VHH binders against Mechanosensory abnormality protein 6 (mec-6). Designs and how they scored, part 26

Target 1, 343 residues: Mechanosensory abnormality protein 6 (mec-6), of Caenorhabditis elegans (o01811)
Amino acid sequence: DLNKRVYNHTPGPCRVLTDNYKGTAGMTYVESQKRVYITLGYGRAHDLKTKTGIAFYKTNRTDGRSQQEMYDLIEMTINWNGYEYKKEFIPTGIDSYSSSNGRVLLYVINAHPNHQCIHFFQIVESSKLNHRKAICDPSFSSLQDIAVVGPDRLFVTNMAAFGRGWAQILEFSLQTGQGAVYYYDGSKLSTAASSLIAPTGIGYDAKRRILYVGSMIRESIFAYKVAKDTTLELLYEMMLLTSPIGVFVESKTGDIWIAAHPVIHESAWHYTHPENQNIHSPSQILRIRIQEEGNSWVTTEPYANDGATISASSSVVFTDEQMLIGSSFGRLLHCDLTHSYIT
Short names: E, the ipSAE of ESMFold2; O, the ipSAE of OpenDDE; V2, 0.75 times the mean of E and O plus 0.25 times the DockQ between their complexes.

## First folded at step 13 (VHH; framework vhh_nb_b201)

Design p02 (from k02 with Y100F; at its last look DockQ between E and O 0.89; V2 from the best seeds 0.00; counts 0 for: pae E 3.0 > 2)
Fold by ESMFold2, look of step 13:
Structure p02 (fold): chain B 343 residues (1-343), chain A 120 residues (1-120)
Amino acid sequence: as target 1 above (343 residues)
Amino acid sequence: QVQLQESGGGLVQAGGSLRLSCAASGFTFSSYWMGWYRQAPGKEREFVATISSDSYTYYADSVKGRFTISRDNAKNTVYLQMNSLKPEDTAVYYCARETFLSGTTGMDVWGQGTQVTVSS
């Protein structure tokens, strides 16, 4: 039992920002606002009873707020503009686009098993979202994550040909390559990469024009060059030996943060029985610094937990000496970073 | 080559109206957000309006309710209808295309500009 506690570690003091939702699965950082937006309630896609919504956390620790307000989440109000299926909204994968004139766009995957779509929002006022449209396509069977490359221009991962059930389990166990990355160009959807094995998290490095795509079963990150015509050229594969679920790319350094599941069969069992409080999956956060593209990189592990504190980590954001960790079915965690070697 | 060509500027009395046009070529116009900016002599360029590929609009506070941005994807053209013009609207007006695939999130292609002068 002593050996089990020794491998848990944190980058500094951590706290729970919320435990009020069954899932805090996706996050995006909006630098222009100093806010992290979080999707809430992913567990409803797996038949858990929970509210769904979108909230934000303010990252500026020196903005004059009181100690009581410093860790608040502020829930967004959604103006659906008459959208008929607003009750079918289970937000998960999320990313943003900020223009230099102050306009901020938010793109959110709806993970509802019968209504998988990409929802387009504009952030309006301090805490409102204006719904603009939804893109729904029959090929959307297992949408996971989204990476924005311009206004209304985005890549999304679709993990498997079968959305759930024994057919998907068999698909994963045989490692058939039926996942894809789709590209939306502002009017049309196309396939950007096909024959992928369980693609999950996706992140874009705009300065280097590199798209990183996780593969849960390959336990790897694939790096693609994004050409001017938006075609993808595979550059290399980074073997992680852990299952990547969420990807966050630091815009300034290009460092890659990964929310990962180190024991995939425990993760699979947790997803099968998400209501059982005695079933949990280890949570791991990796940071990858590229030394030489395609040839060498350094991997560190700022956070690891056996699942007791946070289970099935699915997203990570790092900014301003702070790290947030989201999870598929549970709480949202915040840590202060006090070990400088991991930043 | 990507090109933007403005037209429709001129001299107008205060309270009057003008309609600016911007013809676009060399790219898939219907997939891009387009915008209008303006610059008065000796001043910084300022945002006026932007329109999405699906015609959702966003305006600077100083022009809201007086200016209307629109687009015609069949003609690859974006418009700015300017009503109730004031002398402080006097500027060179520029048409612009939103940045694509870059590390910046503003505009990457600009037109030549068209002069709008509001008298009195």
Scores: ipSAE 0.441, ipTM 0.780, lowest interface PAE 3.0, mean pLDDT 86
Fold by OpenDDE, look of step 13:
Structure p02 (fold): chain B 343 residues (1-343), chain A 120 residues (1-120)
Amino acid sequence: as target 1 above (343 residues)
Amino acid sequence: QVQLQESGGGLVQAGGSLRLSCAASGFTFSSYWMGWYRQAPGKEREFVATISSDSYTYYADSVKGRFTISRDNAKNTVYLQMNSLKPEDTAVYYCARETFLSGTTGMDVWGQGTQVTVSS
């Protein structure tokens, strides 16, 4: 893709919500709260100096807030309950579980090179999290994203044998298939899929019981049927001709939103030189609507940027005619979508 | 088949205590969140308490400090210790398994319930 170019376009007015963190890598939407939770500071995983944590954005636009307050992010306070490695928390992938009784749990991937784990949080107050536990495993070498299918039941992607750097780039170049999807059933970890080439974003359609897994190198999304026993059956592969990083499944429609890196060599250069502010990689958002028959789909591109406004898009959330775009090492972007993009 | 069976209900005076048990069968108990709900006459079923597979607990505000949910995975049993009982605690108490995979985030398996009556 050496000659590939990205042309800028937006689906409506866009604004920067924050540029104070070296990364807004992951997002999850909690419908019951009308909140998007965002992971902050992924850049620390690549030796950038930045604060890490979790914040949320309120999607409700009729709650009496001023126009200025409408786009504020609120940082969560974390009660770590004595967790020993709290200082090594570098959150990236995030998903949530909402119970019918009002409980909300957050599940977060820690991208720290030496402590790649899955962290379990309980929302206990409006802006407070209690840390419950962390699950760590020697097989966690490059955790990327998480998809929750029930209380403490989740799939996670492990992208590569190498965690970062040129060794990882080489691994990708060789396409050795060292990626995997792991499943946690509430008590133990298992391998749900193996021999994958750079699996990245992951999202679950609860209505259809379909798990979507992005492959950065194959430039595709894989759709798996999730059986009642949580085994995966590959249904089909959707070729994207771009590198998916983040996957969001819209609960109401089943539409798949993808944050992607349309120019992979520029992304690779950015990831190996994240400290250089002059180096950026293009961003792209795709929307995929699956037809009723389930084996056809329509793909649109609501957003694209050459990297000047937002570099290396990594996550996306769509709700209530709003789109949030997160990035690996930089800005969080908010866009209003015209009606033509949501119908 | 998947089944839940409650026991331990009965008549107790205000200020008294009861311990409910729920025996589970037909599924991997240790992997599931388990909960207790109750339904009083003329009222909707309400959440009482839930416990995770690793014994993390949640309670309704109305029972905090008085009720304790626990589990024994070796026995496939979840318990509800009810202390300082009040007349307003009178209800049929149901054991339930929390669901997963589906678009619903509630309970997918219920017991038959056990009657708890607290006299003033």
Scores: ipSAE 0.708, ipTM 0.863, lowest interface PAE 0.9, mean pLDDT 93
ESMFold2 (binder alone), look of step 13: mean pLDDT 86; pTM 0.875

Design p03 (from k02 with Y56W; at its last look DockQ between E and O 0.84; V2 from the best seeds 0.72)
Fold by OpenDDE, look of step 13:
Structure p03 (fold): chain B 343 residues (1-343), chain A 120 residues (1-120)
Amino acid sequence: as target 1 above (343 residues)
Amino acid sequence: QVQLQESGGGLVQAGGSLRLSCAASGFTFSSYWMGWYRQAPGKEREFVATISSDSWTYYADSVKGRFTISRDNAKNTVYLQMNSLKPEDTAVYYCARETYLSGTTGMDVWGQGTQVTVSS
């Protein structure tokens, strides 16, 4: 894709919510709280100097807040409950579980090179998290994203055998299929899918019991039927002609939102030189609406940027006619959707 | 067959204590969140407490500090220790399993319930 060019366009007014962290890599929407939780500081995984943590954005716009307060991020305080490796927490992929009784749990991927783990949190106060536990496994080499299908039941993507650097780039170039999707059933880890080529973003449609898994190198989304026994059956592959990184499933419509890297060689260069602020990777947001029959879909592109405004988009959330876009090493954007993308 | 069976209910005076048990069978107990609910006459069923596979607990405000939920995965049993009981705690208490792969995020298996009566 050496000659591929990205043209800038927005779905409406966009603004930078934060540029204070070297990364806003992952997001999850908690509808019961009207909050988007964002993981901060992914850049630390690539030796950038930045604070790490979790913050949230309030999506409700009618609570009497000032215009400035409306776009503020609030950082969560974490009670680590004596967890030994709390200093090595570099959050990236994140998802949530909301019970009918008001309990909210957060599940977070730690991208630390030496501690690839899944962390379990419980929200105990408005801005406080209690750390429950961390699950680590030797098979975790490049965890990317997480999809929750029940309380403490989740799928995670492992992108590659190598965690980072030129070895990983080579692995991708060779397309050796060393990626996987793992399943945690509340007590044990298992392999749900293997021999995948650079699986990245993952999202779950609870209504249809469909799991969507992005493949960065194949430039596709794979749709799996999740059986009652949590086994996966491949239904179809959606070719995107871009590299999906983040996947968000809109609960109301079932629409799939994708944060992507439309120019993979520039992305690779950015990831190998994240300290250089002059190096950018174009960003792209796609929306996929699956038709009722499930055998066809319509793809639109609500957002694209050459990298000057936001570089290397990695996550997306859509709710209430607003869109948040996260990036691997930089800014978080908020956009109002003024165009009729929702029909 | 997936099944939950409650026991330990009865009549107790205000300020007294009871310990409920729920025996589970037919599924991998250790992989599930388990919970207790209660339903008083003329009222809707309400959440009491829940416990994760690793014994992380969550309580309704009305029972915090008085009730303790626990579990023994080896025995496939979840417990509810009820202390400082009040007449308002009178209800049928139900054990339940929290579901997965559902958009409702609720409970998918229920026991038959056990009656708890607290006299003034």
Scores: ipSAE 0.745, ipTM 0.879, lowest interface PAE 0.8, mean pLDDT 92
Fold by ESMFold2, look of step 13:
Structure p03 (fold): chain B 343 residues (1-343), chain A 120 residues (1-120)
Amino acid sequence: as target 1 above (343 residues)
Amino acid sequence: QVQLQESGGGLVQAGGSLRLSCAASGFTFSSYWMGWYRQAPGKEREFVATISSDSWTYYADSVKGRFTISRDNAKNTVYLQMNSLKPEDTAVYYCARETYLSGTTGMDVWGQGTQVTVSS
């Protein structure tokens, strides 16, 4: 869509939390810690030079920190426990599990072109991660995102049969539907849904047991009921008319936040030339409130940018009147929500 | 039917050691985090330790360094080795399986409990 325009707006004052990495692609909110964890350095999967790692942002703004300190990111130290391929770690999709006993687990997609894996971490002390294991299956060709439904119980999206290049472009052009959602049950990996068209972001509503899966090419969110035996039953499709990349589900309300690319050809050009500072992809954040399951919902747009401030939005977190926006190759943005009609 | 059965409780002197066992049946044991909780008279049930299917552990602060949780997936059994026991460790100890679906947090299956009494 060569004629689509993006009209810039924000939900309130915004600021850049970091520019130090080529990519702040994935985020997850851990309510028990009041922290947002952010994956750093996705651009390395597209041949950019950048550090990779995981950091967190503290969401409690009444804890006595100074105004400057309030927006700090704290980088995690990773104890790899002898993992052989630690240098091939490009973190992107991330989600978490918190237990009532204080244990917090992190699950991270490795987007390295030659080492597509799901990495399992346990948070130790305040800012350390213990690497537990990695699952690296031959079927993982284009892992995008992850949704946690229980301790060591994960759904992951695999967008296409080919991980990159002209073969993947041909795959999308022919619309062969080679994407999948995989499920890990604590010991074994299985296929939960197959023949999907470019699945991307994934999010889980635990109270309703609904799994939301974005489709980049269909420009839609698909809602699946997660049965007790963890099989997926398609409930409905929400057409967005924009390409969903990241999905965040509020635990209290079930409201769905989506990081989207509204102009797909500009996004494609940006991903092809991520080093070119003159090439931008617009960034869009949507919020969906379900009114009648399967039949009606209300969509609002808390954030939109033509790409000049933040390009190729890939993730979103909302909590405590704060919104964070991650991007595929650039900045991490923080906004205060002061426009009540958006929330 | 899912069942958890504890054993190994008893009376022990302060400073002593005791090993609890929990036999599991009716589910795929190797796919679950397993845990130990305890409850003293008049108190709420409290967390002691938990262990993942791949043997990664997490402990309550009150027992770190003294208690060790372990599991044998071939025998469908989880263990709690309790060393340097104190009178305040006196409680009924419960084995539990962690719930795997969101919507509830904590443990979804409990054993019957085994009494541990630590004398001064």
Scores: ipSAE 0.609, ipTM 0.855, lowest interface PAE 1.9, mean pLDDT 87
ESMFold2 (binder alone), look of step 13: mean pLDDT 86; pTM 0.873

Design p04 (from k02 with S30D; at its last look DockQ between E and O 0.82; V2 from the best seeds 0.00; counts 0 for: pae O 3.5 > 2)
Fold by ESMFold2, look of step 13:
Structure p04 (fold): chain B 343 residues (1-343), chain A 120 residues (1-120)
Amino acid sequence: as target 1 above (343 residues)
Amino acid sequence: QVQLQESGGGLVQAGGSLRLSCAASGFTFDSYWMGWYRQAPGKEREFVATISSDSYTYYADSVKGRFTISRDNAKNTVYLQMNSLKPEDTAVYYCARETYLSGTTGMDVWGQGTQVTVSS
């Protein structure tokens, strides 16, 4: 909707965790560590000057830290282990796998225009990442996000056949369906779903084995059943009437959190002119609670902003009555949830 | 017909070494993390080491620096080199394959086990 109004509201008190990077695009929650990992510097993929990296936020509020330190980000040191293209690393989509033995793996999309890859890391020594490998397939033209379904088992979204420019704009305008979901089975890639219209965020409900995939242009979320052989069966489509960008699934409840752009033409304008401080895209967070699988769900809106505080929300994490909001080109926001109907 | 078969266990004097082997069959070995676990009498089975298809490793603190996990993907085999053995390393050692489905963490296929006994 071209005349859509955005009414600012929050689920409780909010603050900026960092404003030091042009982009805090992706996030994943690692419950075994009580940490949210954040990818930093997505703006470099759009020619903005920024450093890139991965940091984490500690969600435990009772660990004895001061109030100032409670909101600190800790940057990870990456041991690249001789990887040749480390200077082309622009991290964005991220997800994790934790095992009962304490091993934690991170999987990160490199959004560099000329080196789109999936990077495999292991977390070591509290704040170090050891790089294992990168997978850089020629079909990767516009990788957006990752959902982990097992150790080295990943679904990834590729939004469009054209990575940028007028060709991509035409592709979206015609809704040609050139996006895909790829699956990595631990050794090879395959196409899990094809002919998708601008797939973006992706999230997995492990208990129900349901994979949720956002479609930016259709303004909806597709729900797929993940079979034991990892093939996807489309179950249904949830119309949102807002463009989903990031998807987070709560492990305990199965509730689906969506980072969305409610005014798609303002989002498009922001992405084409990310350097212009006067151009903003409204930021919206939705929470979807499934009432009856496939038939009914309740959608609420814990957060909305006209873009002045945070522009182009791209990711969301909810844990421990805290919500973090990442953005494509800007700030990382943290909110305490004090409204009972949100929690 | 997924099968894991351990070998190489036995009796060893404290401070000695053993190498365990695990032959795998019936699945795409190259796409799985493989691991070693152990169980002493009257105790819970405990994690020892795990290795990815690209040979990246992770160890329990109790064996770090003394044990080395490795794999040979051409032979579908996982190894555990155990050095500087102690009496507390005495256990049945199991080879295992890590489950691939999220929400079901841990190992989904186990070997029959091989006894390792470390004498004082």
Scores: ipSAE 0.638, ipTM 0.862, lowest interface PAE 1.7, mean pLDDT 87
Fold by OpenDDE, look of step 13:
Structure p04 (fold): chain B 343 residues (1-343), chain A 120 residues (1-120)
Amino acid sequence: as target 1 above (343 residues)
Amino acid sequence: QVQLQESGGGLVQAGGSLRLSCAASGFTFDSYWMGWYRQAPGKEREFVATISSDSYTYYADSVKGRFTISRDNAKNTVYLQMNSLKPEDTAVYYCARETYLSGTTGMDVWGQGTQVTVSS
């Protein structure tokens, strides 16, 4: 894609919510709280100097807050409960579970090169998390994203055998299919899908029982039917002609929102030189609406940027005519959608 | 088949204690969150306590400090130790399994319930 060019466009007014962290890589929307939780500081996994943590954005715009306060991020305080490796927490992929009794859990991928783990948190106060436990496994080499399907039940993507650097780039180039999707059933870890080529973002449609898994190198989304026993059956592949990184499933409509890297060679260059602020990777947001019959879909592009405003988009959330876009090593954007994309 | 069976209910004086048990069968017990609910006459069923697969516990405010939920995965059993019982605790107590998949009801399997009566 050496000659591929991205043209800038927005779905409405956009603003930078934060540029203080070297990464806003992952997001999850908690509807019961009207909050988007954002993982901060993914750049640390690539040796950038930055704070790491979790913050949230309030999506409700009628709570009496000032215009300035409306766009504030609030950082969560984490009680680590004596966890030994708390200093090696570099969060990236994140998802949540909301119980009917009001309990909210956060599940977070740690991208630390030496501690690829899944962390379990309990929200105990408005801005406080209690760490419950971490699941680590030798098979975790490049964890990317997480999709929760029940309490302490989740799928995670592992992109490659190599965690980062030129070895990973080579692995991707060779398309050796060393990626996988793992499943945690509340007590044990198993392999749900294997021999995947660079699986990245993952999202779950609970209503339809469909799991969507992005493939960065194949430039596609794979749709799996999730059986009652949580086994996966491949239904179809959606070709995107872009590299999906983040996947968000809108709960109300089932629409799939994708944060993508439309120019893969520039993305690769950015990931190998994240310290260089002059190196950018274009960003792209796609929306996919699946038809009721499930055999067709419509793809639109609400947002695209050459990298000057936001570089290397990695996550997206849409709710209440608002769109948040996260990036691997930089800014978090908020956009108001003025155009109707929902028909 | 998936089944939950409660036991241990009965009549107790205010300030007394009871221990409820729930025996589970037909599923991988140690992979599920388990909980207790109660329903008093003329009232809606309400949450009492829940315990995760790894024994993290959560309680309703009305029972915090008095009730303790626990589990024995080897015996496929969840327990509810109820201390300092009050007349307001009188209800049918139900054991329940948390839903396997999100997007459905919070609890997908229920026991038949056991009556707890606290006299003043």
Scores: ipSAE 0.031, ipTM 0.489, lowest interface PAE 3.5, mean pLDDT 91
ESMFold2 (binder alone), look of step 13: mean pLDDT 86; pTM 0.868

Design p05 (from k02 with S55D; at its last look DockQ between E and O 0.85; V2 from the best seeds 0.00; counts 0 for: pae E 8.1 > 2)
Fold by ESMFold2, look of step 13:
Structure p05 (fold): chain B 343 residues (1-343), chain A 120 residues (1-120)
Amino acid sequence: as target 1 above (343 residues)
Amino acid sequence: QVQLQESGGGLVQAGGSLRLSCAASGFTFSSYWMGWYRQAPGKEREFVATISSDDYTYYADSVKGRFTISRDNAKNTVYLQMNSLKPEDTAVYYCARETYLSGTTGMDVWGQGTQVTVSS
């Protein structure tokens, strides 16, 4: 929509947690640790000079830290255990699994254009990651996001047949449906859904066994039932009329949070020219509450920005009356939620 | 029917060694994480060790360096080699499978348990 205008608003006071990386693209919340893990440096996949890595934000506001310390990010150190291609690591999509024995596992998409893989980590010693393995399949051309359903059991979105460039832009313009959702069962990879149009964000509601998959081009969220044999049955489509990029599902309520790009052509221009400070893409956060599965839901908009404060929002986490917003090439925001109409 | 059966428990003197086995059936063993837990009388089950489908291992601090978990996918069996045993290691030891398609539950299948008693 050529006349679409974004009206800025926030759910409460907001601040920048970091602007030191070209991209804060992916996030996952680990409730047992009260931490949000953030992937850093996605811009390197688009030839921007930036450090890459993984950091966390502590969500506990009453742990006695000072004002300066309260909003610090803590960077993880990675023990690669001899992995040959560690220099090719550009982390983006991320999700976690917390086992009953207190172990926390992280699963991270490597968005490096020539080495797209899923990396398997275990968190150790508070701020250290032990690398376990990587899965690097030839079908991985544009991995976007990951949803974990068990230890080493996960779904991933592959957005398009072409990884980037003008071929990918043409593919999206024609709406050819060359994307897929893949499933890894702990030993082998399979196709869980095919012929999808630009699948992006993915989130899993474990209590309902529903997998939500965003489609950037269709401007929709698709809901799939995850059968006991892990096959996917399409239940319905929620039309958002905005391009979903990141999906976060609240474990307690099942509410769905969406990081979205409301003006898709400005998003496309931003992705092709991420170094240009005059090119912004609006950032939008939606919250969807399912009232009757498949029949009705309520959508609210806790955050919107024309791109001046944060451009191209790509991920969202909500917990403990706090919201974090990640972006493809820029800063990480934190907001307190103080408005009753949002909660 | 998914089943886990432990064996190899018994009485051993402090400082000694014991090897537990857990035979699995009714599922694709090689795709799952497997673990050992233990429960002393009047206490909650506690984590001992786990092994991933790709043989990555993790241990409770109380057993690091003394216990070794391993698996044999050809025999659908997970093992716990326990060395330098202490009286505090006395417990019923359970084999468990980590669940898939659940973000809220850890182990979904448990064995019947095998008693390990360490005497001084």
Scores: ipSAE 0.026, ipTM 0.477, lowest interface PAE 8.1, mean pLDDT 85
Fold by OpenDDE, look of step 13:
Structure p05 (fold): chain B 343 residues (1-343), chain A 120 residues (1-120)
Amino acid sequence: as target 1 above (343 residues)
Amino acid sequence: QVQLQESGGGLVQAGGSLRLSCAASGFTFSSYWMGWYRQAPGKEREFVATISSDDYTYYADSVKGRFTISRDNAKNTVYLQMNSLKPEDTAVYYCARETYLSGTTGMDVWGQGTQVTVSS
């Protein structure tokens, strides 16, 4: 894709919510709280100096807040409950579970090179998290994203055998299929899918019991039917002609939102030189609406940027006619959707 | 078949204690969040407590400090220790399993319930 060019366009007014962290890599929407939780500081995994943590954005716009307060992020305080490796927490992929009784759990991928783990949190106060536990496994080499299908039941993507650097780039180039999707059933870890080529973003449609898994190198989304026993059956592959990184499933419509890297060689260069602020990777947001019959879909592109405004988009959330876009090493954007993208 | 069976209910004086048990069968007990709910006459069923597979607990505000939920995975049993009981705690207590793979985020299996009566 050496000659591929990205043209800038927005679905409406966009603004930078934060540029204070070297990364806003992952997001999850908690509808019961009207909050988007964002993971901060992914750049630390690539030796950038930045604070790491979790913050949230309030999506409700009618709570009497000032215009400035409306776009503020609030950082969560974490009670680590004596967890030994709390200093090595570099959050990236994140998802949530909401119980009917108001209990909210957060599940977070730690991208630390030496501590690839899944962390379990409980929201105990408005801005406080209790750390419950971390699950680590030798098979975790490049965890990317997480999809929750129940309390403490989740799928995670492992992108490659190598965690980062030129070895990983080579692995991708060779397309050796060393990626996997793992399943945690509340007590044990198992392999749900293997021999995948660079699986990245993952999202779950609870209504249809469909798991969507992005493949960065194949430039596709794979749709799996999730059986009652949590086994996966491949239904179909959606070719995107772009590299999906983040996947968000809109609960109301089932629409799939994708944060992508439309120019993979520039992305690779950015990831190998994240300290250089002059190096950018174009960003792209796609929306996919699956038709009722499930055999066809319509793809639109609500957002695209050459990298000057937001570089290397990695996550997306859509709710209430607003869109948040996260990036691997930089800014978080908020956009109002004024165009009729929601039909 | 999937089944939950409560026991241990009865009549107790205010300030007294009871211990409820719920025996589970037909599924991998250790992989599920288990919980207790209660329903008083003329009231809606309300959440009491829940416990994860790793013994993480969550309680309703009305029972915090008085009730303790626990589990024994080897016995496929979840317990509710109720101390300092009040007349307001009078209800049918139900054991439940928390669901997965669903958008409902609720409980998908319920026991028949056990009556707890607290006299003043």
Scores: ipSAE 0.739, ipTM 0.878, lowest interface PAE 0.8, mean pLDDT 92
ESMFold2 (binder alone), look of step 13: mean pLDDT 86; pTM 0.871

